# VHH binders against q0v8j4r314to507, part 2

Target 1, 194 residues: q0v8j4r314to507
Amino acid sequence: ASSLSFVLDTTGSMGEEINAAKIQARHIVEQRRGTPMEPTQYVLVPFHDPGFGPVFTTSDPDSFWQQLNEMHALGGGDEPEMCLSALELALLHTPPLSDIFVFTDASPKDAFLTNRVESLTQERRCRVTFLVTEDPSRAQGRARREVLSPLRFEPYEAVALASGGEVIFTEDQYIQDVAAIVGDSIADLVTLPL

## First folded at step 10 (VHH)

Design g5
Fold by ESMFold2, look of step 10:
Structure g5 (fold): chain B 194 residues (1-194), chain A 120 residues (1-120)
Amino acid sequence: as target 1 above (194 residues)
Amino acid sequence: QLQLVESGGGLVQPGGSLRLSCAASGFTFSYYGMAWVRQPHGKGLEYIAMISYRGSRTYYADSVKGRFTISRDNAKNTLYLQMNSLKPEDTAMYYCATPRYTGDTWEDYKGQGTQVTVSS
C-alpha cells in the first residue's frame, strides 16, 4: 500500500526543517487515520555532505516518530550535495502511489541524476513535493552575495513536475506552518496517474 | 578553480548582430544553469537570459525576447548568446553567471565581462 516518505537534509542549517517534517508527518497521519489513504509504511532517508542514507523503513508510526525525534543537524559547514541520490533511494524503498516529501535549503550537486529520478517517479507513480527554505539572514546581505540564480533549483522543479508534485519555497521561520498546510492539502488530494 | 571567460563583444551598428561566448572551467558545467547578465553604464545588473543545466528550458527578459538566443554546449563547457537586431539600449558590459555555493549560501559567480557597444 501507500507510504509516507521523507527525504531530509540534515546539515547544520536544517534544525527547523527537521521539526517541520515532524509536524507534517503528524498532520498527515492524523488526517489519514481510518481512511484508505492511511500509510502502511514509513520511509526516512537523511542526506548531507558527503553522504546520504541509510534508509529507515517501518510499518509502525510510533517507530517513525521516534526516528524523526532523534534526528538532528549533523553539522554546519558541509554543503548538502546528495539530495537526488537520497531521493532515488527513497523511491526505490517506497511503494507505488505514495507521497515523498523533501526538505532542504540548498540546490543539489548531484544534478546529473535528474533525468533518472524523473523517470523513476513516473515508473513508481510517486508524487514528490519539495519544501525549500531560504535563510533570510544570508539572503539579506549584499556582501559576497550578488544575485541568486533562479535556475539552481531546476532539478527539483523538473522532478516535481514529472511526478505531479511541486516545489514550495518559504522562509526558515515559516516552514513549519507551510509544512502543515502542505500536509493537509496532500491528504485531501489525488494527482498521481493510475 | 572556477573561471568564466566572456568574449565576442565589440562595436556594432544598430540592427546588427553579435555572438557572445563564455568559456567555463573549474567546475562541472553540465550540473548548473547559466545566465547572461548585463550592466548598462551607470546602472545595476540586469538578468537578460537564463538556461537550464540540460539546455531544455530558457528564460528571457522582455527587453530581449525574440532578439536574443541563449544556448549552451555541455561538451565544450561553453555558453553562448546570439544577439540580433541590436539597439543602442543594448549597450552594456555582458557577463555570464553560474550559481556557486559559498559554504553558507548560494550566490552567482560572474566573469570579467565583455563590452557590447551599439552606436546610434
Scores: ipSAE 0.007, ipTM 0.221, lowest interface PAE 10.9, mean pLDDT 74
Fold by OpenDDE, look of step 11:
Structure g5 (fold): chain B 194 residues (1-194), chain A 120 residues (1-120)
Amino acid sequence: as target 1 above (194 residues)
Amino acid sequence: QLQLVESGGGLVQPGGSLRLSCAASGFTFSYYGMAWVRQPHGKGLEYIAMISYRGSRTYYADSVKGRFTISRDNAKNTLYLQMNSLKPEDTAMYYCATPRYTGDTWEDYKGQGTQVTVSS
């Protein structure tokens, strides 16, 4: 693989997801080190509300692990959050034909970037996969509030499809199993629908 | 309306094989990744296999790797699970799953499932 790129929601609800990302990153580093499948570059971009970034880029898996290991779920509010802004940064700093994995439990606050990010995925030929979880604490809070739009995650679906990736929705308790797809990802050429 | 209908389960001896099918309807099947999950009686759900929307990427849990094969036919809106070298510990209810919005949250929607029993 040319690159391993993570875009991580770091809000307070993202503890399990961040841990899942850490576990997968560790597995990839350990399994691919010294092999033809070893990434030549690692990219890490955090986001929350309202902040996103900075971009961390390295060719050293140990440095990547160190940086990722220092990430924690902290603060932040409920959805939406600055996911697409972070993804844009990741795309700009990721080598072409690479996989980018996004971990979040929130819809995008910056949905106006959807078309731009779609175009950028195609230009860079990067495949974007979203792992979207539900926060039980948020679900309970949502029951008392306005029903969220069923289309709130449409930007993720659009970006994923444009890139030849996908959006995987799962519960927080299953994120470890779902996230394993990252470790087993094959560095293939991006296949676009059209 | 979203529907997933699993079939192909049954009773099989250890070392035997089964092929599960999942008929999907009510959504654009070819745009979504799919998964097989299983739940042994009295135990939690386990994601055992996942496949990307075009089938170019697959994932297997260690527990089934080398024995199970996930595939899909997007023209038929059908997901498959070929299960070889079955073991008693594979006994479970098997579900196909796809991401869907429940009205207030997103989760993996599962069908009614098909029972797989591996026993001598």
Scores: ipSAE 0.038, ipTM 0.289, lowest interface PAE 5.0, mean pLDDT 87

## First folded at step 11 (VHH)

Design h3
Fold by ESMFold2, look of step 11:
Structure h3 (fold): chain B 194 residues (1-194), chain A 120 residues (1-120)
Amino acid sequence: as target 1 above (194 residues)
Amino acid sequence: QLQLVESGGGLVQPGGSLRLSCAASGFTFSSWGMAWVRQPHGKGLEYIARISYSGSRTYYSDSVKGRFTISRDNAKNTLYLQMNSLKPEDTAMYYCATPTYTGDTWEDYKGQGTQVTVSS
């Protein structure tokens, strides 16, 4: 992969996911420094309710790290969020043959984009891996006042399948460990959800 | 276009077993996850089981875990629910579900359902 590309959910609940992205970025940069796999470009696309973007790109790892350090959780809306719109924007700015990592705790509000994003992953030859800190088995929302379908994350599964990536469900307490494993580009499948 | 047809419901004694089937058409069945959802008379929907597109991941609600088994046959476009150790509380209309678009939202499509009645 020639770029390190992150799509980050920045809603108020996402502190652990933002930290995991920071840890993964440091791990990848240090492990790949001086090798053919060293990233030459960095892409960051935040999303939240009701918006997404803007895209941030740089060739400088220090600038990328600074941008990540300045990420702030924004006031959140309801679940779901604009994840697929942000991913589409990331795909348009990510060099071909790259890995894209998506960090979220929410299902997509914009699931109507699923087929378009699938096609774009194949056109761009990018592999998309989702790290999701939500239990797909949970039938009620965060306030326990909404019934949530266990099928709400199927758009992420479809995009991952089309791109050759995966969806990894894990708990907040484990996402940093999972991000480190995924960042090593280990070929074995790692899944931590129930 | 999209069609889900549930079958296999009926009247059964407590402790008995039933196997529900859901025949799917009008979409690429093997690309999408599926769920079973039930609705007791006069009550809300309860999602009781989910299966990923490949069958590799399953979910069960606490109310059915250990008694019900969800499975799928992607070659036959069919979803199954094996229901064992049935209790009167399992009496409900049972629906299979798959995600779909409704113009501006992503929602679950359900079939017409099949009635399961568990009584002495």
Scores: ipSAE 0.291, ipTM 0.703, lowest interface PAE 3.7, mean pLDDT 79
Fold by OpenDDE, look of step 12:
Structure h3 (fold): chain B 194 residues (1-194), chain A 120 residues (1-120)
Amino acid sequence: as target 1 above (194 residues)
Amino acid sequence: QLQLVESGGGLVQPGGSLRLSCAASGFTFSSWGMAWVRQPHGKGLEYIARISYSGSRTYYSDSVKGRFTISRDNAKNTLYLQMNSLKPEDTAMYYCATPTYTGDTWEDYKGQGTQVTVSS
């Protein structure tokens, strides 16, 4: 892959996920450094509610790590979050044949972008993998008057499918292990038409 | 203008099979992932299957997994749904779609649909 991109939910519930992303990013950087698979560019896009961005781009893995390391779970509220907007930004700034990892525990507030983002993944030849965790506090929260649709994550599935990626659902306690497994499997190129 | 025309629906007995087709026009079909959705009478839209632009990857809901097969012919701008081992609960209006998700509901570019009725 020519680039490594991370899209990170930085809401207050994402502490474990952000840590997992940091660990995984470091592992990938270390593993690929000095190899033909070394990324030529790193992209980092945070999102929360209601904000997303900015896009951070660098060719320096140390700078990437530094920026990633400064990310923390702060603020935010209930789902959904501006995930697809952040992903769109990542895609626009990511070279073709790159892997994009999305970490979130929320459905997309901007689900209307689904088709556009699907198309963009194909145009950019980027593989998008979603690591979706459930926030126990959100699941048990008495206060949610509205039953969340079981299809609320369909946009992620659509985007993943279009890109040759996948949506992985896991618990926060296992996110580090899952991220590690996914990271290690990143060897295949996205097969998209020229 | 994007157009989708579903066909192949009908009345079938439980355990029977049907093959639905969707003729697409007005957009670059080969560049888009496609989906089948269905709507039982008095119920909301249900996602049942998706296929990538190239057809290399497919995804199915649990309700149809192992029984239905989504496929496509990009040269013919056609989407297919092979439905085997049909059950009464599969009775619905079936739509091919380029799904646009808004909120918690599907707002699909879909055709007029084709009715599938499974009854003894």
Scores: ipSAE 0.000, ipTM 0.276, lowest interface PAE 12.2, mean pLDDT 84

Design h5
Fold by OpenDDE, fold request of step 18:
Structure h5 (fold): chain B 194 residues (1-194), chain A 120 residues (1-120)
Amino acid sequence: as target 1 above (194 residues)
Amino acid sequence: QLQLVESGGGLVQPGGSLRLSCAASGFTFSSYGMAWVRQPHGKGLEYIAMIRYSGSRTYYADSVKGRFTISRDNAKNTLYLQMNSLKPEDTAMYYCATPRYTGDTWEDYKGQGTQVTVSS
């Protein structure tokens, strides 16, 4: 049994990312429906400042879509956010050999969980893909009041690498296109690497 | 105690090369991404190169792409910056940096720096 999981930053800045996630979730569900790759479970975990969760789990793709569709960018503070805690919840509530997609524009507040989450990804044999709408290589061009460390996303890189996934950095305006490419690539896979 | 010690700076002519080193101690070097940051006199900080903890991925500012190479030796706890085709515009204090979470936000810890001067 496998699942499809989404971990979503729902802070106020995540409007486009959440929309992209919705579109891709629908696409993946439709592509996998009636195939050997059809998930037996769907997992959804939101996070915002300062909280994360609850975990939503269902075997019904329509219920999954409905729940996801109700998610919106609402308030919240600036980064960092409780991303790894939300990811941990997703991992704990998903069967092995699942795909997990994380959408965020923020660094992790709970970076101390990195090793634990890495281990959990390997234990569960889940592949984690991060879609981050901030590119460290473009940190100098950002119009923000404070300068943040471009290396603050390293925990995501570690987790992704441990899982056989990846961290994809993109701009907000391109998140939909990037998510589509990733979604297509995942849909073409029959099995996760052993 | 966390320490970063940069070395290898100096005076070079335009078109010349330098190799900077950063000796790290007081933390698990192999678990953290690293960066090179430079600051010209009277100007702000510029992140010019970054490398993942495993060395699997690198990032470069446009200003140094094709000329500078960041690398690391985790066994030696050392970060490197190979600088080729140096220009007067590359004159700056160069720092190696590692990320730290202060409890409120992410920032980088930097060493004392090494001066690079490119002049005819």
Scores: ipSAE 0.037, ipTM 0.444, lowest interface PAE 2.5, mean pLDDT 87
Fold by ESMFold2, look of step 15:
Structure h5 (fold): chain B 194 residues (1-194), chain A 120 residues (1-120)
Amino acid sequence: as target 1 above (194 residues)
Amino acid sequence: QLQLVESGGGLVQPGGSLRLSCAASGFTFSSYGMAWVRQPHGKGLEYIAMIRYSGSRTYYADSVKGRFTISRDNAKNTLYLQMNSLKPEDTAMYYCATPRYTGDTWEDYKGQGTQVTVSS
């Protein structure tokens, strides 16, 4: 059975991204309730500077919804964040053959985990899709005065590629609309060939 | 051994064009995004263009949008920058860059650069 698994950046800048995760979760839960595609497990892993976790898992969609609704941004943090550590934790708790959605506005400080996470996505046969609300071309960090490389998100690209997923860049103001479209696309692309 | 070699720079008049090339070796070029970075003399670095590993997406700094085009040929392991409508402000050392895993973090690796000078 499938899982609905979210990895959420909860830094103070992530208010719109947390709301987008709530919208996507609601769409998926309501569309699949009572059908063969209904998720049997729900996984939520927050991350922020300097930490990540704890993992929250449930088989009850209403409990998952409640946990998401109570989530809020935890205050400002620096780019990069512990995204790959949180994703690894999510992969370890997500049933095989599931989709994992990552919401962030920051590049990873734990990029040394990239190969490990790539391998884990393939072992678990999980597809990872990143929704990133940052323009890769932005030259100056919001928290520090430094030059930002547009290549700083390449670890996410590597993980998405290895897993069969994708990285989607959008502006903060549009992420709720993009999350809804991605949720609908996943539902539309799933077929029952039997 | 990872190597990036830029070429195609030179002296050009305002309004002219140049095409920069970056020959890549020592890594799986088709798996990584690439960028062009420039540094005017005595000034900081400016990332001006980026292209995804497949070539399916590109990003440009506002200063070069509509004038410069980044492209790649994965069969030849080569990155390109077509520079049109050049201005004196485009005078800089131009580098290509790719992410490199150092065993500890990912960082941008740059070549030695090629000089572009736009002058009457």
Scores: ipSAE 0.392, ipTM 0.758, lowest interface PAE 2.8, mean pLDDT 80
Fold by OpenDDE, fold request of step 18:
Parts: C-alpha cells; sequence; structure tokens
Structure h5 (fold): chain B 194 residues (1-194), chain A 120 residues (1-120)
C-alpha cells in the first residue's frame, strides 16, 4: 500500500508552483491509475507562516484533485515558512512506501524539526522530493531585501537524503517543466526505501 | 561562544596551490552545513563552496569549480579548502561560514578570515 502526498507552500509568491503541482498531481494520478503503483490514498498538507495544515486524506483520486484544485496562493511570501511541520504532519498520516512532493520557495522556519523529520522518513519509508523555486547561491531572497544564508536549505537536503529523495532547485518560470520531468521519472521508475 | 578560525592563507604565484583550514568550536559542528566565502578588496562577498553537514554533497561556484575542493573532518571540527591552479582574481579575504537561524531569518556566522594573495 502506497500513498501519494503533496506538501504545498500556499504563500502569495507560490502561484506558479501551485499550478505546477496541480498539473503534476493530475499527471501522476492518471499514469498510476490501473497499475500496481496506484496509490491507496492521497495526502495534501498546506503550509505558510505561521500556520500549517490541516491534513487532507482520501482514497479517492477525484476528491484529491478537487481539494488540490481549490488551493491558491494566499497572503504572505516572506521566508521562512513552516515547511517541516507540514511535512511531519504529512508523514504521520501516510502509510509506508509513499512518495511525498514538497513545493516551496522558502527556507524552513522550523528547522529544529530536521532530525525528527529525518527519522520519521526512515520509519515511514517515505521518499521526499523537494522542489524549491529559489536559488541557494543567491544571498538575497526573492521576497526580502535582506541577505540570507545559502545554507538555509540544508534541512531540506538532510531530509531528502535520509529518505532517498532529492532537493531540486529551479526558478518559478521553469517549475512546470521540472515537475514534469520528476513526475515522469517517478511514474516510470519508482524505487522506494525498504 | 561560537568561533570560527581560518588559517592557511598567504602569498602565492599564479598556478600555485594553498590549503585553507577552519577550526570550529562552540557548536555541534557535525550538525551544520559549512561554506567558504571570499571577499576581494572593495568588492562584495562571494560564496564559492558549500558542504553538507555529513560531507555527502558539495557545491561550487562556477568561478572555482574544478580548481577548489571543500572537505570536512567532523571528528576534528575542521573545514578545509584545497585551492589549486590559483589565479590573480582569486585574491581575497577568505572566510569559513556556518548558518544560523536568528528566529526570523537565516544568516551566516563568519570567522575573522585569512588573506589569500595571488600575484606574480
Amino acid sequence: as target 1 above (194 residues)
Amino acid sequence: QLQLVESGGGLVQPGGSLRLSCAASGFTFSSYGMAWVRQPHGKGLEYIAMIRYSGSRTYYADSVKGRFTISRDNAKNTLYLQMNSLKPEDTAMYYCATPRYTGDTWEDYKGQGTQVTVSS
């Protein structure tokens, strides 16, 4: 039994990313339907600052799509955001051997959860892929004028590595293409941690 | 008291090599990613190399890729930068850096730096 999970930053800057997530989710659902890799359930967890959740869980892909389709970029936009809290929530509500996609353009406000979330990915045997629409080499954040540490995304790197996933950095203008490539790869070659 | 102490800088001819070290103390070194940052005189900071907390992955700026190697020894709380094929444009103050979350933003703590001068 596997789950497909989406953890989505819903801050105001995430318009293109949310659309990319919607497109990708639909693609994955369609590709896996009727196959041995069809998810038994779907999980959706939004986050922003300071809030995250609630978790939405369903076994019906149509219900999942409907819920996801209602998500929009609203308010905020300044990093950091409550990403790891949302991811933890998603992990706690997923069966083992699930794929989790995280979409964000912000560093984590809740970096203190890194070790806990790493452990949880191992316990749940979930693979976590981060799609981050920010360049870590840039010292200036998209939404802020302040200089930010390029290392601020290290918690995502740690979590992804622990799960057998990855962190993909891109620009918002390319997020749809990148998400499509990742989605195709996962759909064709799904290898989850044992 | 968090401390980063850089060493190994000096004067070198073009094409030469240097090895920088950064001794870390006052925090759990093995739990944090590290970076090397340089600042030429009168210019801004440039992040040139980064390494994961475990050392499992590294990142390099295009300006140093293929010439510089970042590494770490977590048992010794030390960060290294091997610099080969040095060029005059590599002349700068070099800092090691560790990330800190201040409660509302991410910033890097840097040491006092070590001067690298590449000149014929």
Scores: ipSAE 0.168, ipTM 0.594, lowest interface PAE 1.4, mean pLDDT 88
Fold by OpenDDE, look of step 12:
Structure h5 (fold): chain B 194 residues (1-194), chain A 120 residues (1-120)
Amino acid sequence: as target 1 above (194 residues)
Amino acid sequence: QLQLVESGGGLVQPGGSLRLSCAASGFTFSSYGMAWVRQPHGKGLEYIAMIRYSGSRTYYADSVKGRFTISRDNAKNTLYLQMNSLKPEDTAMYYCATPRYTGDTWEDYKGQGTQVTVSS
C-alpha cells in the first residue's frame, strides 16, 4: 500500500484503542521504513461528536508519529459518533489502493453517508478495516435506557464489504493484540476469534 | 420498500425441531447483518442469534447456544434459523430483524413474525 491511513475515534472511552493505534502505527512505520513497502503518505483523521477532522497528511513518518502521539481520548458523549464523515475525509485524501484503519467503539451517527462512502472506497480502491471495541452481541447486557440495535454497526459492514475490508469486533483489553495481528496481515483478511 | 417475511413456525413437541425462514426484500440483503429475535407472550424481546453480512460469523444467546443455528443464503435473500431440541421456554413469536437508522437512532426493522409453540 502506498499510504497508511488512520481514522480515530477520540472520545473519552477510546483511551486503550488510541494507544493501540499508536503502538501499531509505530510498529508499521518502523517495520516498513527503508523498505519497498514504506508508505509514501500518511493520513490521520480524528473524529468525535459532533466534530470530525481535520485531515492530517504527511510524507514524513516522524511527523505522522508526532501528530498521532498528540491524540488523546477526551470528552464526548455516548454513541453514535461521526465515523463515516471522518472516513470520507480519509478516503478523499488517501491515495488509491491504500489501507485505511478505523478505530471506534461507537456506531455511526452519520449513517446517511454509507452509500457515498461505499462508492468512494470503490473509486479509490481503498480497503477499509474497522476495529470496533463494542461487541454487538453484548449490547443487551448494558442497562441502557434505550435498547440500541445490535446491528447498528452494519454501515461499517457495508463499507468494509464494498472495500474488500473487514469489521473486527473485539474487547478493549485485546485491542492491542488485534491491531497487531491486523497490522501484520494487511495483505490478507484476518479472521479473529471472538 | 423493506420487507421481511418470517415462516416456518408452528406447534412442536418438546425435543422437536423447526426451521424458520425469513424472506428479505427491498434492500441489499447481502450487505447487512441479520438477527433472529423472539418475544414470549408478555415478555420483552430477546435477541437470540445474529449473523454477519457474509455469514462468516454468528452470535448466539446463551439460552439457545448449541441448539439453534442461524444461517443465510444471500443469493436467495433468505435468513434461516434451525431450531433443535426445542423446549417449552422457546415458545414465542419469532422475528427476523435488520437494522434501520431513523435519523436519530438505530432500531431494528422486524417482520410480522412467526409463532413457535413448544408444548406436549
Scores: ipSAE 0.124, ipTM 0.578, lowest interface PAE 1.5, mean pLDDT 88
Fold by ESMFold2, look of step 16:
Structure h5 (fold): chain B 194 residues (1-194), chain A 120 residues (1-120)
Amino acid sequence: as target 1 above (194 residues)
Amino acid sequence: QLQLVESGGGLVQPGGSLRLSCAASGFTFSSYGMAWVRQPHGKGLEYIAMIRYSGSRTYYADSVKGRFTISRDNAKNTLYLQMNSLKPEDTAMYYCATPRYTGDTWEDYKGQGTQVTVSS
């Protein structure tokens, strides 16, 4: 609706996800340019281990695209700490009736925020869609041979459900194609009114 | 109170089939993802299948892909695992699991399990 908002995991393995966000942003801006649905505001919130933010906002799509192009993966682990904190910050800076897209390869470590973020998505009437470049069924962790639960992404599922969005799991090599499809698809991103 | 009750296990010959059920109560079943996890005697846990809250998407470990099918009936609050082409390696205690929020963390809650034994 009135804002296009991105929450981007910038940890060391997220190069493909950052590129996918750039592709999605370009598709959405071009799709909506010159129409009533053209975003009037753009919001970007990066997150990484151990922090999140700052918020970047602009009304200029070219400035937004430039900010995305300046993003680069930070060194660090594959499991970011603060995805829900970054999403909360994005929700506070995003006008109502807007779409928020979250790009990450990892489950949240701030999952205690789940109920708060759910409530905020509904109060702000924002739809949240997660693009996750991880296979939930992967049983072996990247460190210390831990067993990974396929349910570890449930906080994202809960937030997406509460907001009318969804969680889309894909592989790194395909996320750019998926991001383009999700950015173009009205049916995948919007609950039809009754 | 959250409860998960597995059933349908038993003794079966190699190549046979079993269908496990998990009756859920004490939470809004249709809002939560579900998983099956197994534990062979004396060994660690292995998550083998997961299904999203709506039932529209499923995920499998490589060890069972193509042989096992997870499904759910949200009207009956029941999770299922259809196990085909069973092998001796599938012998284990099988648990269903659901995420549980404890107020400051998320954890996987598991039932008491049902034993599956594949032997000649």
Scores: ipSAE 0.444, ipTM 0.790, lowest interface PAE 2.3, mean pLDDT 81
Fold by ESMFold2, look of step 13:
Structure h5 (fold): chain B 194 residues (1-194), chain A 120 residues (1-120)
Amino acid sequence: as target 1 above (194 residues)
Amino acid sequence: QLQLVESGGGLVQPGGSLRLSCAASGFTFSSYGMAWVRQPHGKGLEYIAMIRYSGSRTYYADSVKGRFTISRDNAKNTLYLQMNSLKPEDTAMYYCATPRYTGDTWEDYKGQGTQVTVSS
């Protein structure tokens, strides 16, 4: 199957991650419509702290786009977030040999899931790409008392590497531009995973 | 077993330069991001620079931006920190760090460090 699967951090204060996902989804759907690359399944899993899910699955691209368009940012919380839990749900509901895109501005609270998620990406042969709207060098969290390691995103790097994907760091103000570039590259340059 | 060995520290006058090295062994160096962390005596840790696994991107704390340069040589399993325009406030123990999964969570593994002292 050719799923388009999105895992979305809904804690971004101005919804930058959600808007980037909308842009990427529009590009992918329009560029793949009527081609062998057209997705037959769509999966959407939101996450935040302390929650994640529910999973939304459809075979209808219009339903998927509408669901994504109606999502709302919940507003800022603390870093880290429940990203890997949401990604695990997405992997369990995504057909094998699919691409999964993760949009987040935070490091994972649930990093203990790293090995489990790595194994699942390889079992399902799914490629996971992360778009991260955060400067790894930022040393102070939103609450001023949180010290943030620049290496805090390595669980995402490990999952991406295990799956054949990538982690792309960008600034909030540029995430929409990056999402358009990723969408074009996938449509123009990369065939389906093995 | 994972090892990080820092070297190149010493005494330097304000305005001087030093180059730190970090020799890595016991893991696939080219697959992991690396950072430099410093700790002034009696104070907390400060992350000052980070470089991604391939060397493609670097990130710096505001306190050192424009003065320090992080780099890596994946063929030699070595991380570097070029420190220019050193100031007395740069005096600290300097550690290189890499992420390590300990079975329960991720942590930043650090070497024993190398002392940098900037004074007249």
Scores: ipSAE 0.513, ipTM 0.815, lowest interface PAE 1.9, mean pLDDT 81

